# VHH binders against Protein FAM237B (FAM237B), part 12

Target 1, 88 residues: Protein FAM237B (FAM237B), of Homo sapiens (Human) (a0a1b0gvd1)
Amino acid sequence: DFEFQKGVLASISPGITKDIDLQCWKACSLTLIDLKELKIEHNVDAFWNFMLFLQKSQRPGHYNVFLNIAQDFWDMYVDCLLSRSHGM
Below, E stands for the ipSAE of ESMFold2; O stands for the ipSAE of OpenDDE; V2 stands for 0.75 times the mean of E and O plus 0.25 times the DockQ between their complexes.

## First folded at step 10 (VHH; framework vhh_7yz9_2)

Design q2 (from f3 with F50Y; at its last look DockQ between E and O 0.67; V2 from the best seeds 0.00; counts 0 for: unsure alone 64.1 < 65)
Fold by OpenDDE, look of step 10:
Structure q2 (fold): chain B 88 residues (1-88), chain A 121 residues (1-121)
Amino acid sequence: as target 1 above (88 residues)
Amino acid sequence: QWQLVESGGGLVQAGGSLRLSCTASGFTFSSYRMGWYRQTAGNEREWVAYIYSGGSTTYADSVKGRFTISRDNAKNTVYLQMNSLKPEDTAVYYCAAKTYTLGSVTSYDYWGQGTPVTVSS
């Protein structure tokens, strides 16, 4: 559910409601599972379910982990968009 | 009034190690993706490694397993530990910063002046 995934980030960035490049979105989600060594199933839905878990968690440090992953995701996502627009 | 200043370059024998540093000023360091590029005379600048603002790292295939990028936000510094250096790693190494606005597709880049690395065989 792409709209659900957008909703996870929308809480901290309303701008995410704009049109999304599905290819970059999926690629970055999966890449971050590896880069962050997340102990989750290797699929996009699992990634965003994990993100939601962190976001809603009341455990100390989880929200900071959420923010770090979210920041990396957006950096990577925008990089992907810009690279594609330049033919890279 | 932003600035990126590289240091740590020099001459090293093949198989040796160097540690490059890049110190940033004039912007919110922790909000930036930091990266290293390298360039030889007459060639295009090539990407070497990134460390994103959230801490994730990525590397060009040519340096994976040999180079490590890291950052110290308290010191506004990004590092490139270069091990098992090869003659083909010889280049001017440039530090780069890019910021992204969460929820926006805008970005902005800054570049350092570069530090030379020479690996002799």
Scores: ipSAE 0.576, ipTM 0.806, lowest interface PAE 0.8, mean pLDDT 91
Fold by ESMFold2, look of step 10:
Structure q2 (fold): chain B 88 residues (1-88), chain A 121 residues (1-121)
Amino acid sequence: as target 1 above (88 residues)
Amino acid sequence: QWQLVESGGGLVQAGGSLRLSCTASGFTFSSYRMGWYRQTAGNEREWVAYIYSGGSTTYADSVKGRFTISRDNAKNTVYLQMNSLKPEDTAVYYCAAKTYTLGSVTSYDYWGQGTPVTVSS
């Protein structure tokens, strides 16, 4: 669910819910599963469930991992947007 | 007051290796995606590799499997290990730092002056 996925990042960047390029969002999510060698199913919902888990985890260090992956995702996502010449 | 200083360039025989370094100051290095670009005379700069602030790495197809980007946040330094060099890799190599504010397309960009690499046959 795309609204759920956007909601995970909205808690740390409340304005993020405006127009999102779905193709770039999905591609970057799947790419990060591969690059980070995450032990989850290879689909977009699994990635964002994992991100939510890290964000809400009480285990030390998980929130820092969440923030690091979120920044990597956003940098990749914006590069994708700009390369497509698709407006946002 | 920011600075990016590349080093490690030079002349090398085809099949050889070089390691480029880029040392940063004047900004929070660990928060930035670091990258390498290269440029030959009369051409646009070509992207080579990124290492993101969270450690993810991406490479151009032309260098994948031969080049490795890495970073040492304690030393504010990014590296490019270049193996199996070819004459086609001859260029001036530039270090770059970039990040986007989360939720925004606003970016902060810094560039080095470049370090020349020549690969001879």
Scores: ipSAE 0.428, ipTM 0.760, lowest interface PAE 1.7, mean pLDDT 88
ESMFold2 (binder alone), look of step 10: mean pLDDT 78; pTM 0.785

Design q3 (from f3 with A96T; at its last look DockQ between E and O 0.75; V2 from the best seeds 0.00; counts 0 for: pae E 2.4 > 2)
Fold by OpenDDE, look of step 10:
Structure q3 (fold): chain B 88 residues (1-88), chain A 121 residues (1-121)
Amino acid sequence: as target 1 above (88 residues)
Amino acid sequence: QWQLVESGGGLVQAGGSLRLSCTASGFTFSSYRMGWYRQTAGNEREWVAFIYSGGSTTYADSVKGRFTISRDNAKNTVYLQMNSLKPEDTAVYYCTAKTYTLGSVTSYDYWGQGTPVTVSS
């Protein structure tokens, strides 16, 4: 559910509700599972379920982890988008 | 007033190693994706490696397994450890800093003056 995934980030940035590139979105989601060594199933849904878990968690530090991953995700996503656009 | 200063470039034999450094000033270093590009005369600048503010790293396929990017936020410095260097790695290496606003495609880029790397066969 792509709309669900966008909704996870939309709570902290309404700009996420805009149309996005699905290919970069999926690629970056999967890549971050590996880069962050997340102990989750290697699929996009698992990534965003994990993100939602962190976002809603009451445990100290989880929200900061959420923000950290979210920031990396967005930066990577935009880099992906722009690299595809420029062929870089 | 925002500045990136590269260092560590030079001449090295094939198979050798170099460590590039880039020191930033004038902005909140930890909030930026830091990275390296390289460029040869007459060619377009190509990306080499990025390290994002959260610590994630990514590499161009041509340097994977040989180059390692890292950062020291306390020193406002990003490093590029280059091992197993090849003549094809010869280029001017440029440090870059980029930041995004979450949820926005708006970005701000800054570049260093570059440091030359020459790998001889």
Scores: ipSAE 0.724, ipTM 0.873, lowest interface PAE 0.6, mean pLDDT 93
Fold by ESMFold2, look of step 10:
Structure q3 (fold): chain B 88 residues (1-88), chain A 121 residues (1-121)
Amino acid sequence: as target 1 above (88 residues)
Amino acid sequence: QWQLVESGGGLVQAGGSLRLSCTASGFTFSSYRMGWYRQTAGNEREWVAFIYSGGSTTYADSVKGRFTISRDNAKNTVYLQMNSLKPEDTAVYYCTAKTYTLGSVTSYDYWGQGTPVTVSS
């Protein structure tokens, strides 16, 4: 669930679990499925299960992919947060 | 020294096309999300487009379908192809390298000096 999803990123960025905006989190997760054309079910849990798979994979290329997607997610997520704060 | 150098701005007729370029130096270009903002007189900078380090692109609704952002990591250059230009696209266009530290809203923000674009009717 959501605690699991936050846990995926917490291992590389302590403190990420605080003050999460669920709307932005869900929207950005789903958007990345589309933008990256991921071959997974179109839902938030599927995205984060895929991220965990990449993170835990013993193939070095998978970890680099994980980090790139995580950074893209975070950049998009923060933009969402700031946009909602100013646009509402 | 960090540097973002924009070029390609100018005067163009409505319906025309223009390609903006931004060349970066002093950082690992391929690792950064690159983007374009624009600003009209008396207004805040408006987001136009981002291209993420992994190649994904996002666009403001006002430009989607008309503008295309791309990057050439070998040349440390990001482009904004602007098609079907309208007078409303008149602005100073700014290149940015902008990314957030994971888990934080703290950003590394680098900005170019801006390149003016005028679209005449």
Scores: ipSAE 0.460, ipTM 0.760, lowest interface PAE 1.3, mean pLDDT 86
ESMFold2 (binder alone), look of step 10: mean pLDDT 79; pTM 0.788
ESMFold2, look of step 12: ipSAE 0.297; ipTM 0.621
ESMFold2 (binder alone), look of step 12: mean pLDDT 79; pTM 0.791
OpenDDE, look of step 12: ipSAE 0.578; ipTM 0.809

Design q4 (from f3 with T101V; at its last look DockQ between E and O 0.63; V2 from the best seeds 0.00; counts 0 for: unsure alone 64.7 < 65)
Fold by ESMFold2, look of step 10:
Structure q4 (fold): chain B 88 residues (1-88), chain A 121 residues (1-121)
Amino acid sequence: as target 1 above (88 residues)
Amino acid sequence: QWQLVESGGGLVQAGGSLRLSCTASGFTFSSYRMGWYRQTAGNEREWVAFIYSGGSTTYADSVKGRFTISRDNAKNTVYLQMNSLKPEDTAVYYCAAKTYVLGSVTSYDYWGQGTPVTVSS
């Protein structure tokens, strides 16, 4: 559920829900599963369920892990956006 | 206020190795994606590698398997280990800190002055 996925990041950046490039969003989600070797099913919904789990966890270190992965995701995502923003 | 100080560049024979280092100050190093770019005269800077704030690494296809990027957040330092060097790796290598504000395309971009690497056949 894409609306759910956007909502996970909205609490730390309210404007994030505007003009999302779905192709870049999906590609970067899957890439991070691979690069971080996450022990989850290899699909976009699984990645964002894991992110929500970290965000809402009461364990002290989980929110920091959430923020770390979110920053990595956003850096990849914006690079993807800019690479698709060409004069063609 | 910010500074990126590079070291380790030089002249080397094909097949050789070099280790580049870049030490950062004046910003929160651990929050930044760090990277290396390279440039030859008359061409655009070419991305070589990134290491993300969380430790994930990505590489350009031309250097995969030969170059390794790493970081030590305690020392505010990023490294590029370059092995099996080829003449086509000859370039000025630039250290960069490049991160986007979460939820925005606003960027923080810090660059070193570059260190020349020459690989002779």
Scores: ipSAE 0.612, ipTM 0.813, lowest interface PAE 0.8, mean pLDDT 88
Fold by OpenDDE, look of step 10:
Formats: structure tokens, sequence, C-alpha cells
Structure q4 (fold): chain B 88 residues (1-88), chain A 121 residues (1-121)
């Protein structure tokens, strides 16, 4: 559910409500599981469930981890879009 | 007033190592994706490695396993450790900074002047 996933990022990026590129969105989600060595299932839903968990967690440091991953995701996502626009 | 200054380039034998540094000034370093490109005369600039603001790294296939990008936000510096260098790694290496606007497909790029790396056979 991409609408749910967008909702997770909406708190830090209101502009995410616009249409997304599904290919870039999925690719970046999966890539971050590996790059961040997240101990979750290797699928998009697991990634965003984990993100939601971090966002809502009351444990110290979890929100910072959320912000960190969210920032990398957005940067990678935009990079993906720009690369595709350039034919790369 | 935004500036990126590369250093560490030079001549090295094949199989050798170099460490490039890039120091940034004039902007919030920690908010930027930092990275390295390289370019040879007459060819297009190609990306080498990126380190995103959150610390994730990515590498061109040609340098994976040999190059390592890292950053020190306290020093406003990004590094490129280059091991097992090959003659085909010879190029001018450019430091690049990119920032993204949250919620928008917008980015801004800034470039250093480059540092030359020559790998001899």
Amino acid sequence: as target 1 above (88 residues)
Amino acid sequence: QWQLVESGGGLVQAGGSLRLSCTASGFTFSSYRMGWYRQTAGNEREWVAFIYSGGSTTYADSVKGRFTISRDNAKNTVYLQMNSLKPEDTAVYYCAAKTYVLGSVTSYDYWGQGTPVTVSS
C-alpha cells in the first residue's frame, strides 16, 4: 500500500502526497534494507512497517534512526528519478 | 561562497593506494550527499561513489571492493580511500555535493575543481 507508505514520510515531507514512481520507490526501499543492514524481511512492506515502528517508537534514538533512514530514502529516490529522466 | 576543495591526488603505481579528501565550506555539510566523480580528457564525467547525508554509501561497479567513501561531518570533509589502483583509474577526481528538497524532486549540485590521479603500470 503505497498510500500507507507515503503517509509514513508525510510527517517530514508534506510534498510526498504527489504521485510516486513505483519502480524507484520499491528499488530504494529494498536497497536501504541492505545498505542499513536492517534485520527485517527483504520486501518493501517490511521496510515501511519498520519505518513506521521507528517513527512511533518512544525508545530513545529510534526517531533519529527513522529520520536518518528517511533522509537517505528521499535522497536516493530523487536520485533515481533524476537518473531515469536522463536516461540512466 | 560555497566551496569544495579536493586534495590527495598524485602519482601512484598500479596496486597502490591513495586517499582523497574534500573539504566543504559555505553550506550545511551534514545535509548534503557527498561524492566523487572522475573524468578523463575527452570523456564525460562519471560517478565513482556517493555517501548520502544519512550515511548510506553506493559505488560504481568499476570501483566496488577497492574504493571506500566516508565522511566526517565535524570536519566538513568527505574521503575516498582508493586501494588496488589500476591504470584505468587514472583521471581527474572531482568532489561533488548535492542537497535535496524534501517533498520536491529538486536538487542542487556543487563541484570542486578536481584533483588529478595518475596510476602507472
Scores: ipSAE 0.629, ipTM 0.837, lowest interface PAE 0.8, mean pLDDT 92
ESMFold2 (binder alone), look of step 10: mean pLDDT 78; pTM 0.786
ESMFold2, look of step 13: ipSAE 0.443; ipTM 0.735
ESMFold2 (binder alone), look of step 13: mean pLDDT 78; pTM 0.786
OpenDDE, look of step 13: ipSAE 0.549; ipTM 0.798

Design q5 (at its last look DockQ between E and O 0.05; V2 from the best seeds 0.00; counts 0 for: pae O 9.6 > 2, placed apart)
Fold by OpenDDE, look of step 10:
Structure q5 (fold): chain B 88 residues (1-88), chain A 120 residues (1-120)
Amino acid sequence: as target 1 above (88 residues)
Amino acid sequence: QWQLVESGGGLVQAGGSLRLSCTASGFTFSSYRMGWYRQTAGNEREWVAFIYSGGSTTYADSVKGRFTISRDNAKNTVYLQMNSLKPEDTAVYYCAAKTYTLGSVSYDYWGQGTPVTVSS
């Protein structure tokens, strides 16, 4: 559910309300699972459920991890969009 | 399984040129911003150049006009053409994928580095 996933990021990036490029969104989500060595299922839903978990967690450090991954996602996502817009 | 392998380093005289290459594997290369850093012993790693997935580039002031970063997505390779080399360019050069810094925390994937020595 992309609307749910957008909701997770909406708290840190208002630009997420724009239309999603599904290819970039999925690719970035999956890539970050590997990049961050997340111990979760290797699928998009698992990634965003994990992100939600971190965002809502009351454990020290979890929110910072959320922010780190979220910012990485956004940066990667924008790069992906840019490459596609240039035919790359 | 993410891997970056640098090559092209070596000894060169001041005013000379080198071309560094970095071959990536294990990730979708075309979706990533790629970059070069350099580091000397006892110092922090400093960024040199970045190339975004869309082809836009940015350079550290110290290398502008002398270095050129480029990429070949078909070869999963990023290059650093270094011209007009100076002794102060001597360092180990590292290739990086998806460089990002949040506050004091940086997250990059790095190669093992290739040494560049510029003699006067």
Scores: ipSAE 0.007, ipTM 0.237, lowest interface PAE 9.6, mean pLDDT 85
Fold by ESMFold2, look of step 10:
Structure q5 (fold): chain B 88 residues (1-88), chain A 120 residues (1-120)
Amino acid sequence: as target 1 above (88 residues)
Amino acid sequence: QWQLVESGGGLVQAGGSLRLSCTASGFTFSSYRMGWYRQTAGNEREWVAFIYSGGSTTYADSVKGRFTISRDNAKNTVYLQMNSLKPEDTAVYYCAAKTYTLGSVSYDYWGQGTPVTVSS
């Protein structure tokens, strides 16, 4: 569910644009599962469920892990937008 | 206030190796994505590699498997290890810092460049 995914990130950056590039969003989510070697299912919903878990966790350091992954996601996402070709 | 200083450029034989360094000051280095670009005369700068604040890396297709970007946040330094160099890698290499931190404004910083020449 894309709206829930945007909600997770919007909780720390209100006003995330509603005109999100879905291809970059999906690609960056899946790429981070691989690059961070996360032990979750390889799909976008699993990634954002994990992010929500970290965000809401009361265990020490989980919120810091959430912020680190979220920052990497955002930087990768913006790079994806800037590198995307037009034409089709 | 802020500064990015590249070093390690020079002349090297094809097939050789070179390590570039970029040392930052005047900003919170650990929160920034660091990257390398390169430029030949009369052309636009081209992206080479990024390393994100959390350590994830990405590379241009032309350098995959030959170049490695890394960072040392304790030393405020980003590195580009360039192996198996080719004459087409000849360029001025620029260090850049950028962040799209959630809830903060974006900032861009650029170094002055370090020249790399790979001889045939």
Scores: ipSAE 0.018, ipTM 0.401, lowest interface PAE 6.7, mean pLDDT 81
ESMFold2 (binder alone), look of step 10: mean pLDDT 79; pTM 0.796

Design q6 (from f3 with S30G S31D; at its last look DockQ between E and O 0.79; V2 from the best seeds 0.00; counts 0 for: pae E 2.1 > 2, unsure alone 63.2 < 65, grease 25.8 > 24.2, SAP .699 > .668)
Fold by OpenDDE, look of step 10:
Structure q6 (fold): chain B 88 residues (1-88), chain A 121 residues (1-121)
Amino acid sequence: as target 1 above (88 residues)
Amino acid sequence: QWQLVESGGGLVQAGGSLRLSCTASGFTFGDYRMGWYRQTAGNEREWVAFIYSGGSTTYADSVKGRFTISRDNAKNTVYLQMNSLKPEDTAVYYCAAKTYTLGSVTSYDYWGQGTPVTVSS
């Protein structure tokens, strides 16, 4: 559910409500599981459930982890969009 | 006002190592994806490695396992540790910064002046 996933990021960036590129969105979600060495199932839903968990967690440090992953995600997502726009 | 200044380039034998540094000024370092590109005369600039704002790293296939990108936000510096260098790694290496904002798909690249790396056989 991409609307749910967008909702997770919308809490820190309302601009995420725009239409998304599904291919880039999925690719970046999965890539971050590996790059961040997340101990979750390797699928998009698991990634965003984990993101939601971190966002809502009251444990110290979890929100910062959320923010770091969210920032990396958006950076990668935008890179993906730009690369595709350039035919790469 | 915004500047990136590379250093650490030079001549090295094949199999050797170099460590490049890029120091940024004029902007909030931590807000940027930092990265390295390289370019040879007459060719397009190619990406080498990125370190994103949140700390994730990615590498071109040609340098995976040999190069390591890292950053020190306190020093406004991004590094490229280059090991097991090959003659084909010879190029001018450029530091680049790209800013991203959550919710925005706009970005702009800032570039350093470049530092030359020559790997001899």
Scores: ipSAE 0.592, ipTM 0.814, lowest interface PAE 0.7, mean pLDDT 90
Fold by ESMFold2, look of step 10:
Structure q6 (fold): chain B 88 residues (1-88), chain A 121 residues (1-121)
Amino acid sequence: as target 1 above (88 residues)
Amino acid sequence: QWQLVESGGGLVQAGGSLRLSCTASGFTFGDYRMGWYRQTAGNEREWVAFIYSGGSTTYADSVKGRFTISRDNAKNTVYLQMNSLKPEDTAVYYCAAKTYTLGSVTSYDYWGQGTPVTVSS
């Protein structure tokens, strides 16, 4: 669910807006599975379940991995938004 | 504001290699996507490769498998290793940085002055 997915990032970025572009969100989620070679199912829900697991893990390195992936996701997402806006 | 300075450009024969460097300087910090663009006379500047603050990399199809982008955070430097160079890679290569705040669409673009690369047949 998309509201669940937004909730994962909301804990570290309360400013995330309701006007999210779903196509960019989906594309960036799937792209990061490939780029990071994550060992999960290739779908958006699996990506965000993995992100939640990292975020809630008490293992010290997992939260740092979560933050790195979250920042990459956001940066790629904003690039996607700007590309679609510039291409209009 | 910070400065981006490129280096490592030059003349090379087709099939050869070059390594470009881009060193950033400044006192303000943030999460930064960094990357390389290139431009030939009479054409738009085109994307080559990005490296995101978390380490993810993306490449244009025309350079995938031949170019590698990397960063050394301790030296505040981004590299572009260019292998198997072709005459079509001839261009001025620009380092670029873009900062985003997580949860915001506000961004700032920073550009270097460019370093020319010429690949001879």
Scores: ipSAE 0.391, ipTM 0.699, lowest interface PAE 2.1, mean pLDDT 83
ESMFold2 (binder alone), look of step 10: mean pLDDT 78; pTM 0.779

## First folded at step 12 (VHH; framework vhh_7yz9_2)

Design r1 (from q3 with S53T T101V; at its last look DockQ between E and O 0.54; V2 from the best seeds 0.56)
Fold by OpenDDE, look of step 12:
Structure r1 (fold): chain B 88 residues (1-88), chain A 121 residues (1-121)
Amino acid sequence: as target 1 above (88 residues)
Amino acid sequence: QWQLVESGGGLVQAGGSLRLSCTASGFTFSSYRMGWYRQTAGNEREWVAFIYTGGSTTYADSVKGRFTISRDNAKNTVYLQMNSLKPEDTAVYYCTAKTYVLGSVTSYDYWGQGTPVTVSS
């Protein structure tokens, strides 16, 4: 559910409603599971379900973790877009 | 005005180690992805390692397992620990800072002057 995933990130990045490169989006989602050593299933849906969980959690620190991962995701995603635009 | 100043380059034998440092000023360091590129004469600049604002790190395949990037936001400094150096690692190493606008592909880049690294056989 790509629209669901965009919705999760839209809370901090309203511009995410624009067209998305699916390859970069999926690749960055999976990469962050590994880089952040997230204890979830290794798939895109699990990543964004986890992001939603953190975003909505009332537990102290969870929202900050959400913001941290979201920032890395966007940085990596934009880097992916730019690298592809250069033919890499 | 913004500035990136690299240090730590020099001559080292194959198998040796170096630690590069890059100190930033004139911008909000913690809001920037920091990274290293390298370039040899007559060749294009290639990326080496990035450390994102949230702390995630990525490496070029050629340096994975040998190089480690880290940052100290309190010191406005990014580091590149280079171990098991090879002659093919010889290059000028450039520090870079990049910031992104959330929800946009807009970004801003800064670059250092470069520090030379020479690995002898």
Scores: ipSAE 0.693, ipTM 0.857, lowest interface PAE 0.7, mean pLDDT 92
Fold by ESMFold2, look of step 12:
Structure r1 (fold): chain B 88 residues (1-88), chain A 121 residues (1-121)
Amino acid sequence: as target 1 above (88 residues)
Amino acid sequence: QWQLVESGGGLVQAGGSLRLSCTASGFTFSSYRMGWYRQTAGNEREWVAFIYTGGSTTYADSVKGRFTISRDNAKNTVYLQMNSLKPEDTAVYYCTAKTYVLGSVTSYDYWGQGTPVTVSS
């Protein structure tokens, strides 16, 4: 559910556009599952369900973990996008 | 005043190795992803590698399997281990600290002044 996935980040940065590169989005999502050693299914929807859980959690520190992962995702995604779009 | 200082460049024969270092000051090092670009005369800087705040790494295809990026947050230092060097790796290597504003392509970027690497046949 790609619209759901975009909605998770849109709640903290409404400027996220609909013109998103799916290849970069998928690759960065799956990479972060491995890097952060998340105990979830290895697929994009599972990653974003976990991100929503962290975002909505009432437990101390979960929102900071959410922001850390979201920032890493966005950094990776934009690098991927710019590299593919402009040969950077 | 922020600063990024590269070191470890030099002259090396093809097949050799070098380790580049970049030490940061004047900003919160652990909050930025760190990376390396390289540049030959007359060309734009070429991305080489990044290491993210959580340790994830990405590499340009031309260096994957030969170069390894790592970071030590306690020393505010990022490293690039360069193995199996080729003449085409000859360039000035620049350290960078970058982050993008979440939801946009707007960035905060710091750049070093570069360390030259020459790989001879």
Scores: ipSAE 0.427, ipTM 0.764, lowest interface PAE 1.2, mean pLDDT 87
ESMFold2 (binder alone), look of step 12: mean pLDDT 81; pTM 0.812

Design r2 (from q3 with V105F; at its last look DockQ between E and O 0.69; V2 from the best seeds 0.00; counts 0 for: pae E 2.5 > 2)
Fold by ESMFold2, look of step 12:
Structure r2 (fold): chain B 88 residues (1-88), chain A 121 residues (1-121)
Amino acid sequence: as target 1 above (88 residues)
Amino acid sequence: QWQLVESGGGLVQAGGSLRLSCTASGFTFSSYRMGWYRQTAGNEREWVAFIYSGGSTTYADSVKGRFTISRDNAKNTVYLQMNSLKPEDTAVYYCTAKTYTLGSFTSYDYWGQGTPVTVSS
């Protein structure tokens, strides 16, 4: 559920836009599984379930890992949008 | 004020190696995506490699397997190790620092002045 996936980021940025590019969203989610060598299923829902787990975990440091991955995701996502438009 | 200071450019033989460095000041280095672009005469700048604030890296297809980007947050420095250099890698290389406010399109962008790299055959 894409609304679930956006909801995971809503606690960080309530102003997330409604017009998300699904191609870039999916590509960046899957790429981060590989780059971070996450031990999860290789699909978008698994990535965001893992992100939700980190966000709500009570273990020290998990929220910081969540924030680091979320920032990487967002920067990659915007880079993806710019590459499709050939920059600004 | 902020600054990005590049070093390590120069002339090198094809097949050789160079290591570019870029040292930052005036902003929180560890919070920024760091990266390198390059530009040949008469062309648009093209991205080469990025290293994101969380440590993830990406590379242009033309440099995958030959170039490695890394960062040292204690030294506020990003590196580009360039191996197996080809004449086609000849360009001015620009260090960049960029971040987006999470969940937003608001951005902060900084650019270095560029360091020339010439790869001779």
Scores: ipSAE 0.307, ipTM 0.645, lowest interface PAE 2.5, mean pLDDT 86
Fold by OpenDDE, look of step 12:
Structure r2 (fold): chain B 88 residues (1-88), chain A 121 residues (1-121)
Amino acid sequence: as target 1 above (88 residues)
Amino acid sequence: QWQLVESGGGLVQAGGSLRLSCTASGFTFSSYRMGWYRQTAGNEREWVAFIYSGGSTTYADSVKGRFTISRDNAKNTVYLQMNSLKPEDTAVYYCTAKTYTLGSFTSYDYWGQGTPVTVSS
């Protein structure tokens, strides 16, 4: 559910309501599973379910982890968009 | 004003190691993606490694397993540890900083002056 995924990030980034490049979105989600060595299933839904879990968790440090991953995701996503726009 | 100052370049034999440093000033270092590009005369600049503001790292295939990028936000410094160097790694290495606003597609790029790396066979 792409709308669900946008909703998770939209809580801290209203700009995510813009049109999304699905290829970059999916690629960055999967890449971060590996880069962050997340102990989840290797699929986009699992990544964003995990992000939601961190966002809503009451455990100390989980929200900071959420913000950290969210920032990396956005950086990577924008890089992907710009690279695609330049034919790279 | 903003500035990126690179250091650590030089001449090294194949199989050797170098460690590049890039120190930033004039902007909020922790909010920037830091990275390295390299360029040889007559060729286009190619990316080498990035370390995102959240700490994730990525590498060009040609340097995976040999190069390591890291950052020290307290020192406003990004590093590139280059091991198992090859002659084809010879280039001018440029430090870059790029900032992203969460939820925005706007970005700002800063570049260093470049530091030369020469790997002899």
Scores: ipSAE 0.554, ipTM 0.798, lowest interface PAE 0.8, mean pLDDT 90
ESMFold2 (binder alone), look of step 12: mean pLDDT 80; pTM 0.799

